# Designs tried in a protein design chat: VH-VL binders against q54qk4. Part 36

Target 1, 195 residues: q54qk4
Amino acid sequence: MNLSEDVLKGIETLSDEKLINDSVFKHIIDTCFLVILKKKTESDLFDNKAVSSVDTIALKQTFSAFIVFILESMKINYDQSSISDLLEEHKLSSSRIDFISNYFKEYRVAIRKHLSVTNFHFPHIIDVNWRLDLFMKSNAVEKLNTPVYLINLTTEQEENVKGKVQFAATLDQLQDLVFKLRDAQKQIERSSIKS
Key: E = the ipSAE of ESMFold2; O = the ipSAE of OpenDDE; V2 = 0.75 times the mean of E and O plus 0.25 times the DockQ between their complexes.

## First folded at step 22 (VH-VL; framework fv_nisevokitug)

Design v01 (at its last look DockQ between E and O 0.33; V2 from the best seeds 0.00; counts 0 for: pae E 5.1 > 2)
Fold by ESMFold2, look of step 22:
Structure v01 (fold): chain C 195 residues (1-195), chain A 120 residues (1-120), chain B 108 residues (1-108)
Amino acid sequence: as target 1 above (195 residues)
Amino acid sequence: QVQLVQSGAEVKKPGSSVKVSCKASGGTFRNYYISWVRQAPGQGLEWMGEIIPIFGTANYAQKFQGRVTITADESTSTAYMELSSLRSEDTAVYYCAREREPSTDYFDYWGQGTLVTVSS
Amino acid sequence: SYELTQPPSVSVAPGQTARITCGANNIGSRYVHWYQQKAGQAPVLVVSYDSDRPSGIPERISGSNSGNTATLTISRVEAGDEADYYCQVWDSDSDYYVFGTGTKVTVL
């Protein structure tokens, strides 16, 4: 599975039981699955008093990371043991892993149907901005600059509701993303011709 | 498709305790809050508390804190509500209830109710 | 604690309209849910999120919520509508699930 370091760090935030208590954890995971199923929106993440004690930026980063994790897991048809092993490697407790795994079992069929038939419900990219940024190693003997592209996508989840997706990628990661997007476009075009 | 089946009616003496069970079937048990709601004869609905089985976390209504204990047994998909120091005003029908979907602010699934009679 | 006040009873002739109110300070800023409870039975959800009807609930049952009052309206009342009706909100600063005092609807 090709998850960015930022996505993996966002998933690991779910292991921090001091920052994300069990009530907040449940709310984040519930909202992720329901947003993918178009039964809730991102605003529902913030309309719960359980999350009022959590930093808004951390909350949104974790939410976005877990949505990516769900979608990638469904795309490669990741089985329940593989999902559990990945979450364990990223320090989630057994109870939290079980909570997530149970939702994958419960919603896997519904999500798969939704993704194969109703692609029009995903956030649509309506604008893109990018810039090249250089990572500077702190205290490095030799300065190693790794080119990183900061990608900012402006999205629209439903008519007149806008959102932003921001991520960083190396050239290799960006090339892989472009390849996967081109491949997905070709698969959609093939599916649309068969009616 | 989720069904909640409660234990049968009970008659109790004042000062004793009662433990009502609520067995869930037809869906995922451990990820959802199970709530307890009671109703005295001729009176309204009162939320008593809830538990989420996978985390074992319980929340109680302020009126019932100190007298109610809510637990869950994941191996049997059963939630329990125990009310202690019973008085005649605790005579009521006790319901368990659950959301159909996560983060819903209301109850879609209700047990059939358990009548608890506290009589002298 | 946050309290939801309902009239104790409403009497209505068949074919008429019953209106059941649920009052609380600034209840219009909250989502209100409504339950119907027939004698000897568990409650049944009839309105969610102020005005949404669950599947199987007839169009003649509707809800509204603004200011300090939420209202459940039953048009063209039938004998089968005779029941107790409860409003409910969710609130993390009180007892989470807060029920109204209940209204007995009697069909004359």
Scores: ipSAE 0.217, ipTM 0.618, lowest interface PAE 5.1, mean pLDDT 82
Fold by OpenDDE, look of step 22:
Parts: C-alpha cells; sequence; structure tokens
Structure v01 (fold): chain C 195 residues (1-195), chain A 120 residues (1-120), chain B 108 residues (1-108)
C-alpha cells in the first residue's frame, strides 16, 4: 500500500507507548473510526482528559495519519493480515495491533459503505487571485464602507478537476487570515523540529 | 448478534462481597468495553464502571472506587463485577452492557440483569 | 459531577406526542443517547448520538439536542410506549457514563 512518509510516521507514533499511553491510544483509534463514520468530529479528539498530556500537534498529526491509513486501507480493501504486517513493521505492539485489527474487522463494512458515498479528500489550493473592490456590498463583510478584497482560490480535487472558492474580506479580515496562516506555518515548522 | 448472559440472583449479608459474571457471545470480546450499570428498586440507572479486556484496564465511577473491581477473562469472554462491603443500599439489579460498535459511548447490548439483595 | 435532569413523569394520550427532556449545562455540545426501559426488562437503546435511530426502532421515536436541552420525541404514542426513558452521555471530563434521572411515560 502506498502511504506517505508522514502517514507512516504517524503510525509509528502510535507505537510509542511513552508518548501515547494505552488510554490515549484507545482514544485516538476510537475517535478516528468514529470520525470516519461521522459519529464524532475531529474536535472530539481533544475532548478527553487522557490526551491532555500529549502535544497537540503530535496528536493531530497522528490522528490525521491514522485517518488516512484507515481510509486507504479500506479503499483497497486491505486484508487483516496485511494490516497487521504493516503495523508490525512500524513497531506497534501485538496488543495494539490486535486492537486496531479488531476495529478494522468490525468497521470494515460500515467504512467501505461510507467510502462509496463520501469523499474525505480535500481539494488543494493551486492558485490564488485577488482584487480590490471598492463598491462591493456583501453580507459577509461587517463594514460596508471599507474596501473589500475579492479573493478567488483555485482548487484541485482530482487531476484536471478544478474548483473555485470565492470570498470577500476587508483588509482587517485579510490580515487576520494571513496571521492565522502564518501561525499555522509556524506550528508546522515546530512540529517538524520535534519529529 | 451479541448476547450478554449474567449470573443468577444473589442474596448477601451486609459487609460481604458479591461477584457477578457477564458472559459475552456472538461477537468480538477483546476490543469492546464492558460496562456495569446498576438500578436500585424503583430508581434510575447508575453507571459503575467499565473494562476493556484487551488491555485489562478498568475505569470506575468515583462513588464505587475502592469498593468495586471489574475484571475480564478473554479466554471465556466473561466480565466480572465484584462489589465489596455490601450495604442495604447496594440492593439493586446489576446489568452488564456493551456497545455494538467499538467506543460509541452508548450501550446496544444489555445483560438480563442480576438481582443482588443485601439484607441482614 | 455532570448531572442530567429529566422530568419524573410525562403523561400522554394515545396518538399524541410525548416529549421527554434531558437538561444539563451545555448538553448540546455532548452526544446524547436515549434508552427505553419497560417494566422488568433491561434498557433498550432507542436513540443514539442525539438523533440517530437504531435498527428496529420506529420512526415515531426521534431525538434532538441543542443548547441545554436534549429531547426525545415520541409521536403517535401507543400503549406499548409506556416505559421509563433515560438519557445518557459520556462525560469526557470524568470519563464516566452519566444517565439522566429517568422519565416515566404513562399512556393515558
Amino acid sequence: as target 1 above (195 residues)
Amino acid sequence: QVQLVQSGAEVKKPGSSVKVSCKASGGTFRNYYISWVRQAPGQGLEWMGEIIPIFGTANYAQKFQGRVTITADESTSTAYMELSSLRSEDTAVYYCAREREPSTDYFDYWGQGTLVTVSS
Amino acid sequence: SYELTQPPSVSVAPGQTARITCGANNIGSRYVHWYQQKAGQAPVLVVSYDSDRPSGIPERISGSNSGNTATLTISRVEAGDEADYYCQVWDSDSDYYVFGTGTKVTVL
């Protein structure tokens, strides 16, 4: 199975019993499957006292990685032995492998059904275009008398399948967005250093 | 279809202990939490604790901590709830319960209940 | 401790709609599950995750959850609906399962 290094690294994180104790491990696995089944949300990942001791970024990365692992495994209908082998290769304990394997077994049909109707892949931003509009009235903008930037994001979901996201923002809103994105970037950088 | 079958009714003296069993069949045992919930006569449902067999870790409601012990035997697919230092207030029907799907945080399957009567 | 409060009883005539509330601070941010318990029987799950209906549960039974109140609605009430009903959440702060105080539904 073709998994990215990031995904594999996330899986390996699950093997670290010091970082991810059994309680946290269980919670991550539980949450991943239930999120895929749309029973829980990603925010529920943090709604547990057990994870309070785990670095937030590490937790998110591990969560995301494992989601991808589940989805990819289900997509290709990866058999239980192959799943176990992969997890073993990434140094998970036998008990944790068994735990995960049982989840796969129990949720296989349900997840595959969901996959048939649900797309968990987010489009990628491939281009950004913006212009200043001095006269645009939008209910999405709080201040009507301020210049508004119209932003067009070109997205790609699949090869040659492009989409567009349009939104308006005041200068302040745009600055806020940029700030948040920069913050995200910093967090990514920090996580890379810690890994 | 998962079935939970509990041990029979118990009559106990105050200060004694009771151990109730819950045998699971029809599904995987290791990966599912087994919870114990009791109900005093004419009262509501009260969660006591849970165990996940594969890890053997149990979680207890604060009210019962130090007095309740929940265990599981994977070889027999049986969970146990032992309550010590019994008092009259412990008279209740005790249920074991389990999720249909792992970690859904609700109970799809219930045992038939075990009446524990504590009387002098 | 997190507590779920239910009315002790609800009376409803056949064919009418029964609404059972489950109140708690910000319960809307939690997933609420509902159980029906008939006399002498174990509880039966009737609603999960606020509004999901398990297989075999009639469409007459539905759930909602917002703000500080979760509600179980039983439309076109039948005599067979007479039972005790319990809301339940999993409290992430304590890792406890919390049941409501229970509501006895009487069909008049």
Scores: ipSAE 0.023, ipTM 0.631, lowest interface PAE 4.2, mean pLDDT 88
ESMFold2 (binder alone), look of step 22: mean pLDDT 92; pTM 0.938

Design v02 (at its last look DockQ between E and O 0.28; V2 from the best seeds 0.00; counts 0 for: pae E 12.2 > 2)
Fold by OpenDDE, look of step 22:
Structure v02 (fold): chain C 195 residues (1-195), chain A 120 residues (1-120), chain B 108 residues (1-108)
Amino acid sequence: as target 1 above (195 residues)
Amino acid sequence: QVQLVQSGAEVKKPGSSVKVSCKASGYTFSNYYISWVRQAPGQGLEWMGEIIPIFGTANYAQKFQGRVTITADESTSTAYMELSSLRSEDTAVYYCAREREPSTDYFDYWGQGTLVTVSS
Amino acid sequence: SYELTQPPSVSVAPGQTARITCGANNIGSRYVHWYQQKAGQAPVLVVSYDSDRPSGIPERISGSNSGNTATLTISRVEAGDEADYYCQVWDSDSDYYVFGTGTKVTVL
């Protein structure tokens, strides 16, 4: 199974019983399966007192990693023994392995069915361009007759499958977006330092 | 078919303890929380606590902390609720219930209930 | 502590619609579930937050949630709908399951 290092690291995080106690572990795993099954949302990951003691970034990374693990495992119809072996290799306890394995058994059919109709793969932004449009009238812009920026995102979902996302933004909106992205970048940097 | 079958009615003296069992079947017992909920005569439902069998971790409502012990036996798929220092106010029907979506949302299956009567 | 408040009783004529409210601060942002309890029986889940209707539960029974009030609606009420109904949430702050005070629905 071809899992990225980040995914594997996320899985390993689940083996850290000091960082991820049993309650938190279960919550993460439960939430992952339930999100995949569209029973819950990602926001529900944080709606638990138990996770309040866990670093938010670490929690998100672990969550995301495990989602990928589930999806990839289901995609290739990874057998239970292989799942267990992989988890064991990444030092999860027997009880945690059993917990995860049980859910794989229970939800295999449902998840695979879901995967047949749902794509959890998000496209990647590979290019960004923008232009100033002085005459654009868009309902998305609050202010009339103000210059707006037309932003084009080039996305790639699969090799050689490109898409485009287009949106308009005022200068203020664009600045806000940039600010938020910079903030995200800072958070990523902080996370990298802690790891 | 998921089923929760509880032990029979109990009559206890004040100050004694009662242990109620809940045998589960029809699902992976280990992975789902089992909660205990009681209902006094003519009263509403009151959550007491829960246990996740595979980890053995139990959580209790503050009201019952120190007086209630919830355990589970994976080999027999049975959850237990022991309530000590019984009082007349503990007279109630005690239910075990499975938490459906394991993220502590709702109870999709219930035991039939166990009447515990505390009387001198 | 988080508390769910329900009216003690609701009376409804057969064929009419019964609405049972469950009030709490910001309950609209919570997953609210409903249980039916007939006399001498265990509670039965009738409405969950998810789209899956519990087995055996008629479409006449539905739940809605907004603001500070969750509502259980029972349309075309039948005699068999006479029961106690409880709303329930899981409170993430306390990690407690919280039940409403319960509503007795009487079919006239």
Scores: ipSAE 0.705, ipTM 0.841, lowest interface PAE 0.8, mean pLDDT 89
Fold by ESMFold2, look of step 22:
Structure v02 (fold): chain C 195 residues (1-195), chain A 120 residues (1-120), chain B 108 residues (1-108)
Amino acid sequence: as target 1 above (195 residues)
Amino acid sequence: QVQLVQSGAEVKKPGSSVKVSCKASGYTFSNYYISWVRQAPGQGLEWMGEIIPIFGTANYAQKFQGRVTITADESTSTAYMELSSLRSEDTAVYYCAREREPSTDYFDYWGQGTLVTVSS
Amino acid sequence: SYELTQPPSVSVAPGQTARITCGANNIGSRYVHWYQQKAGQAPVLVVSYDSDRPSGIPERISGSNSGNTATLTISRVEAGDEADYYCQVWDSDSDYYVFGTGTKVTVL
């Protein structure tokens, strides 16, 4: 597993029981796992009784480091023994290691499923809507009749997950976009013929 | 399915102690705070204290500090509340309740309650 | 210590609205949770975080919190709403959980 020195330092901060007492520790670990599952946000870390008197900089650094640790552990399928060994090397107590291990056991399947859903697929366009508008170029009261198209693309990244891409283009910009898309299409067709 | 099942009713004499159990099932017992809340006859709810089993650390309301001891046994998934030097004013129903996590600030599951009667 | 004051009782006719207040200094800066307790039963959470309803809680039960008062509102009251209702906060100064004094809702 390749963890940066900053990440390892942040993880080791979890061993400082005076700075990170048990209530704070539980809150940090719980929030890290739930943020990855999109059930909480970083603001939930600070808007809680457990951390009301804790150094916010150390809290942020440890939180960020542990999120990276979870994600890397999932990426390389780190087993419980390997997780325990790394945490022990960075001076966490056996009870804190067990706490973290229990969270991995409880949430490993849910996190793997969540990461699978967020796999990269480029959103594809399923619908196009547009509106012609005007804007002034020379001054506040003098209008220049420059066509501006407000384009709305409805996209679909995965089944039932839809999005929007909205932008403005002058007629010249839109024509240039169409030309570039046609050129890209020709290059794709040409490459396919040679294979 | 989360369940908290408490021990049965008890009758105690003044000056003695009582220990109420709360057996948890359906979740990772060690990771969640368990609170104890009591309710005297005809009165409201009163928080007594809490424990998180994996660390064994307890926090007690000031009113009960020195008389209450809250413990947990991870091997049996059971929390305990012991109240010492009992007085007639300690006659109440004692509930255990789970706090999902510190960030929730509320109790999502409650035991059925245990009536403790203190009488001579 | 931080105390949550509730009226001891509220009487309401069926079909009308019951409003249960929970008063404390600057309670609007805290999250308020509400529990319903029917006779002989354990409390049941009915509102969390001022206004959120757990699954299974009807829409006619709602909460609000601002200034020095949090309010639980039960619209179109039914006989089954007859219960004791408690507000609850976590008090950051003491690090304790605090319950309100309780309100008995009686359906006439």
Scores: ipSAE 0.000, ipTM 0.506, lowest interface PAE 12.2, mean pLDDT 81
ESMFold2 (binder alone), look of step 22: mean pLDDT 92; pTM 0.932

Design v03 (at its last look DockQ between E and O 0.64; V2 from the best seeds 0.00; counts 0 for: pae E 3.4 > 2)
Fold by OpenDDE, look of step 22:
Structure v03 (fold): chain C 195 residues (1-195), chain A 120 residues (1-120), chain B 108 residues (1-108)
Amino acid sequence: as target 1 above (195 residues)
Amino acid sequence: QVQLVQSGAEVKKPGSSVKVSCKASGGTFSNYYISWVRQAPGQGLEWMGEIIPIFGTANYAQKFQGRVTITADESTSTAYMELSSLRSEDTAVYYCAREREPTTDYFDYWGQGTLVTVSS
Amino acid sequence: SYELTQPPSVSVAPGQTARITCGANNIGSRYVHWYQQKAGQAPVLVVSYDSDRPSGIPERISGSNSGNTATLTISRVEAGDEADYYCQVWDSDSDYYVFGTGTKVTVL
């Protein structure tokens, strides 16, 4: 199975029992499976006292990595032995491997069913444009009679398959968005330094 | 469908210990917390503790810490609750319970209950 | 410790609506689950996550949660609804499961 280095690193993080104790481990794994099954959201990952001791970025990276691992494994219908071998190669303990393997067995059919009807990959933003609209009425804008920016995101999901995401934002909303994106950027930078 | 089957009723003397079993079937055992909840006659439900079998990690309500021991045997898919230093107030129906899905904060499956009577 | 308070009893005539409250500070910020327990039986989950209904539970049973009160509502009450009802939360501070004091619903 062709997993990215980042995914493999995330899996390896799950082997660090000092960083990720059994409680945290279980929570991460549980949440991953449940998110894939659309029973939980990513936000639920942080809704546990146990994870408070774990670096947020590390937690998110590990979570995301493991999601990819599950999805890719299910996509190719990876057998249990292969799953175990991969996890063993990444130094997970036998109990943790068994824990994960048990869930693969339990949720294999359900996840594969979901995969057949849903897309779990996000499109890439390849372009952005915006314009000022003085008279646009949008449900996304709380204040009426305020100039709003119409933002268009051009996305690419597959080769030559482009999509568009449109939304309206007031100046304040746009500034808030920019701020949040800048914050995200800082977090990325921080994560890059730690890796 | 997960089923929880508990051991039979017990009659114990004060100061003794009781060990109740809960055998699970119909699903994955090792990955799910098994909780123990008791109910005194005519009283409400009281959570005692839980265990995740695969890791053997148990959590206890403060009230029972030091007096209750929850264990699990993965080979038999059986959880155990041992309560020591029994007193009359421990007379209750003891239930094992389990969630259907991970991280659900409620109990979908319940054992039939085990009556433990503590009397001199 | 986090405590959930329920009325000890609720009486209702057949066909009427029973409302069972579960009170605690800021309970609205927590997910509340409800159990029905008939005499001599184990509890049965009837509402999860404030308002979700498990399979097999009739639509006349519903839940809500806001502020300091969660409420289980049983519409068109039948004789078979006579039971004890318990609210329950998971307390993230203590990692404990907390049950309400229980409410006996009597169908008159």
Scores: ipSAE 0.736, ipTM 0.849, lowest interface PAE 0.7, mean pLDDT 91
Fold by ESMFold2, look of step 22:
Structure v03 (fold): chain C 195 residues (1-195), chain A 120 residues (1-120), chain B 108 residues (1-108)
Amino acid sequence: as target 1 above (195 residues)
Amino acid sequence: QVQLVQSGAEVKKPGSSVKVSCKASGGTFSNYYISWVRQAPGQGLEWMGEIIPIFGTANYAQKFQGRVTITADESTSTAYMELSSLRSEDTAVYYCAREREPTTDYFDYWGQGTLVTVSS
Amino acid sequence: SYELTQPPSVSVAPGQTARITCGANNIGSRYVHWYQQKAGQAPVLVVSYDSDRPSGIPERISGSNSGNTATLTISRVEAGDEADYYCQVWDSDSDYYVFGTGTKVTVL
């Protein structure tokens, strides 16, 4: 498992029973698993009396570290004995190791399901270029005097595989596109891209 | 699906104690708080306390502090509530209850209730 | 300490709307949960987090919470809605669970 020194230190902080008592410990671990399952948000961690006495920066570092630990454990399919051995190396008590292990057993299938839904790799937009073209048409019935933008998106789906998306849009269409992209961005911030 | 099955009805004399069991089946037992809630005849629900089995940590309503002891046995997935120095006003149905998911502050799973009658 | 007050009873004709209140100082700052209890049975959760319905609870049962009052509303009341109803909060200051005094709903 490839965990940074900061992540391992955050995990080891969970062993400090004076800083993180059992009630706070349960709350942190509960919230980590539920956030990964999209049932809670990071705000549920901080807006709780149980953790109000813990420094916000330390709490966020520990929470973030354990989130990474869960995700990496799922990615490499770390078994229960390997999880327990790692946690024991970082001085967690047997009761706390068992608490975490019980949640890995209970939630492993559900987490893997959510990860497979969010593991799809969409093409990345790596470059945008455009050209303004003025379309002017004059005839007895119709005058069209609207700028048209010719847009090229350069994409990359996987390393060294590039693509292009080309389309034309009026200013009104671009404004609608920007509005839709902003709305999609807000949905990503509230939930996964695929709900 | 979690199910909570409680021990049978009991008749007790004033001054004695009673121990009610709550056996959980389905799902994880040790990581979840188990609460005890009682209801005297014709009265409302009254929370008595809770335990988190894996840590063995109990929290009691102040009214019952010193008279109630809540314990858990992880190997049998069973929680226990013992109430001592019984009085006639302790006659009630005693429920165990549990949340479905962590971090919720409500009770989805309830035992069937255990009637404890205190009379001379 | 933190007490939740409910009216002792509410009488309602079939097809009408029953409203059950749960009063406490600043209850709107807390999440309120509601339980239905029929005679001889354990309570059943019908509303969580002020207004969320558990799976299997009909949409005609709804909740709201603001200020000093939370309200459970049962629209198009049926005979099967006759039960005792309790509100409940978790009081973060005491770390206790608190139940309301209970309301018996009678369908006429």
Scores: ipSAE 0.376, ipTM 0.718, lowest interface PAE 3.4, mean pLDDT 83
ESMFold2 (binder alone), look of step 22: mean pLDDT 92; pTM 0.938

Design v04 (at its last look DockQ between E and O 0.64; V2 from the best seeds 0.00; counts 0 for: pae E 3.7 > 2)
Fold by ESMFold2, look of step 22:
Structure v04 (fold): chain C 195 residues (1-195), chain A 120 residues (1-120), chain B 108 residues (1-108)
Amino acid sequence: as target 1 above (195 residues)
Amino acid sequence: QVQLVQSGAEVKKPGSSVKVSCKASGGTFSNYYISWVRQAPGQGLEWMGEIIPIFGTANYAQKFQGRVTITADESTSTAYMELSSLRSEDTAVYYCAREREPSTDYFDYWGQGTLVTVSS
Amino acid sequence: SYELTQPPSVSVAPGQTARITCGANNIGSRYVHWYQQKAGQAPVLVVSYDSDRPSGIPERISGSNSGNTATLTISRVEAGDEADYYCQVWDTDSDYYVFGTGTKVTVL
C-alpha cells in the first residue's frame, strides 16, 4: 500500500497513548467507520468530551489520515495480516491493532457494498451523436432499404477514461428505446422524492 | 444477531458479594461497551457502569464507585459484574446490555436479567 | 444530578393516542431514546435519537424532542402497547446513562 507521509504521520499519532487514550481512540476509529458508512458526520468527531483534551488540528489530521487508510485498504483489498503488519510497523499496540482489525473484519463487506453503490462512478453519457442512413445488405439475396439511425453515445467513467457505444436502430426500435428510458426516468424521479 | 445470556438467580446475605455473568454470542464481543443496569422491584432502571473488553477499561456510576467491579473475559466472551457490601436495597434484577453499532448512546441488546435477593 | 421525570401512568382507550412525556431542563439539546418493557421482560428499544424507529417497530410509535420535553407518541393504541416506557439519555458531561422514572401505559 502507498500512503503519503502525512497519512502515515496521522496513523502513528494513534499510537501515542498519552495523547490519545483508549476511549478517545475508540471514538476516533468508530467515527471513521461510521462516516464512511454515512451513519455519522465529521462533526460527530468533536461531539465527545474526551476529545476536548486533544488538540483540534491533530484530532482532525488523525481522523482524516485514518479515513484514507480505510479507503486505501479497501481499494487494494488488504488482508487482515497486512493491515496488522502495517499498524505494528507504525507503533500501535497489540490491543489497538486488534481493535482496528476486528472492525475491518466486521465491516469490510458493508463498506465494500457502500462504496460500490454510493461512491462508484458509473459510465456517464456525456454526448449523443446520430444520423439517418440507409442500410443495405450487400451479400443478401434480399436487399433492405430501411431507414436506420446510427447512434453514437460518448461515455465517461473516470477523468480521461472515455468510451463509445455505437449501434444502429430502426425508427420502431428507437421509439421503443425512448419509451423505456422515459419510463426509467419517471421511476427515478418518484424514488428521489423520498431521498 | 447478538444474544446475551446471564447467570441464574442468587440469594445473598447482607455484607456479602455477588458476581453476575453475561455471556455474549452471535457477534464480535471485544470492541463494544457492555453496560450493567439494575431494576429494584417496582422501580425504574438504574445504570451501574460499563466495560469495553478489548481494553479492559471500566467506567462506573458515582453511586456505585467503590462497590462495583466490572470485568470481561475475551476468551469466553463473558462480562462480569461484582457488587460488594450487599444491603437489602440491592435486591433487584440486574441486566447486562450492549450497543449494536459503534458509538451509539443506547442499548440494542439486553440479557434476560438476573434476580439477586439480599436477605438475612 | 440530571434527572428525567415521567408521569407515573397514562391511561388511554383503544384506538386513541397515548403521549408519554420525559421532562428535564433543556432536554431538547440531547438525544432521547425510548424503551418499552412488558411485565417480566427486558426492555426493548422503540425509538432512538429522538425520532428514529428501529426495524420492526410500527410507524404508529413515534418520538419528538424540543425545549424541556421529549414525547413518545403511540397512535391507534392497541392492547399490546400496555407496558412500562422509559426515556434515556447519555450525559456526556458526567459520562453517565440516565433513565427516566418510567410511565405505565394502561389500555382501558
Scores: ipSAE 0.324, ipTM 0.677, lowest interface PAE 3.7, mean pLDDT 83
Fold by OpenDDE, look of step 22:
Structure v04 (fold): chain C 195 residues (1-195), chain A 120 residues (1-120), chain B 108 residues (1-108)
Amino acid sequence: as target 1 above (195 residues)
Amino acid sequence: QVQLVQSGAEVKKPGSSVKVSCKASGGTFSNYYISWVRQAPGQGLEWMGEIIPIFGTANYAQKFQGRVTITADESTSTAYMELSSLRSEDTAVYYCAREREPSTDYFDYWGQGTLVTVSS
Amino acid sequence: SYELTQPPSVSVAPGQTARITCGANNIGSRYVHWYQQKAGQAPVLVVSYDSDRPSGIPERISGSNSGNTATLTISRVEAGDEADYYCQVWDTDSDYYVFGTGTKVTVL
């Protein structure tokens, strides 16, 4: 199975019993499966006291990585032995491997059914353009009679399958967005240093 | 459908210990917490503790810490609750319970209960 | 410790609506689950996550939760609804399962 380095790193994080104790481990794994099954949301990942001791970014990365791992495994109908081997290669303990394997067994049919009807990947932003519009009326803009920027995001979900996301923003809203994105960037940088 | 079947009623003397079993069937055993909840006659429900069999990690309500031991045998899909230094106040129906879905904070499945009577 | 308080008893005539409250500080921020326990039986989950109904539970039974009070509502009460009812939360502070004090519903 062809998993990205980031995904593999996330899986490996699950082997760190100091960082991720059994309680946290279980919570992460449980949440991943339940999110895939649309029984929980990502926000539920943080609704546990045990995870308070874990770096938020690390937790999110691990969560996301494991989601991808589950989905990819299910997509190719990865057998239990192969799953176990992969996890073993990434230094998970036997008990944790068994824990994960049990859930794969239990939810294989359900997840594969979900995969047949749902898409669990986000498109990638491949282009951004914007223009100033002085007369645009948008429900997304709270203030009337102010210049707004029309932003177009070009997205790619699959090869040669492009989409567009359009939204309007005032200068203030756009600045806020930029600020938040910059903050996210800083967080990513911080997490990269720690890993 | 998960079923929890508990051991039979017990009569114990004060100061003794009791060990109640809960056998699970119809689903995965190792990955799910098994909780123990007791109910004194005419009283409410009281959570005692839980165990996740695959890890062997048990959590206890503070009230019972040092007096209760919860264990599990994966090979037999059986959880155990041992309560020591029994008192008359420990007279109760003891239930094992389990969630249906992982990390749900409620109990879908219940054992039939085990009456433990502590009397001189 | 986190405590859930319920009225000890609620009496209701057949066909009427019974409301069972579960009170605690800021209980609205927690998911509340409800159990029905008939005499001599184990508890049965009747409401999860404030208002979700498990399979097999009649629509007459519903739940709500806001502020400091969660409420289990049983509409068109039948004789078979006579039971003890318990609210329950998972306390994130202690990581304990906390049950309410219980309410005996009597159908007159």
Scores: ipSAE 0.387, ipTM 0.699, lowest interface PAE 1.2, mean pLDDT 89
ESMFold2 (binder alone), look of step 22: mean pLDDT 91; pTM 0.933

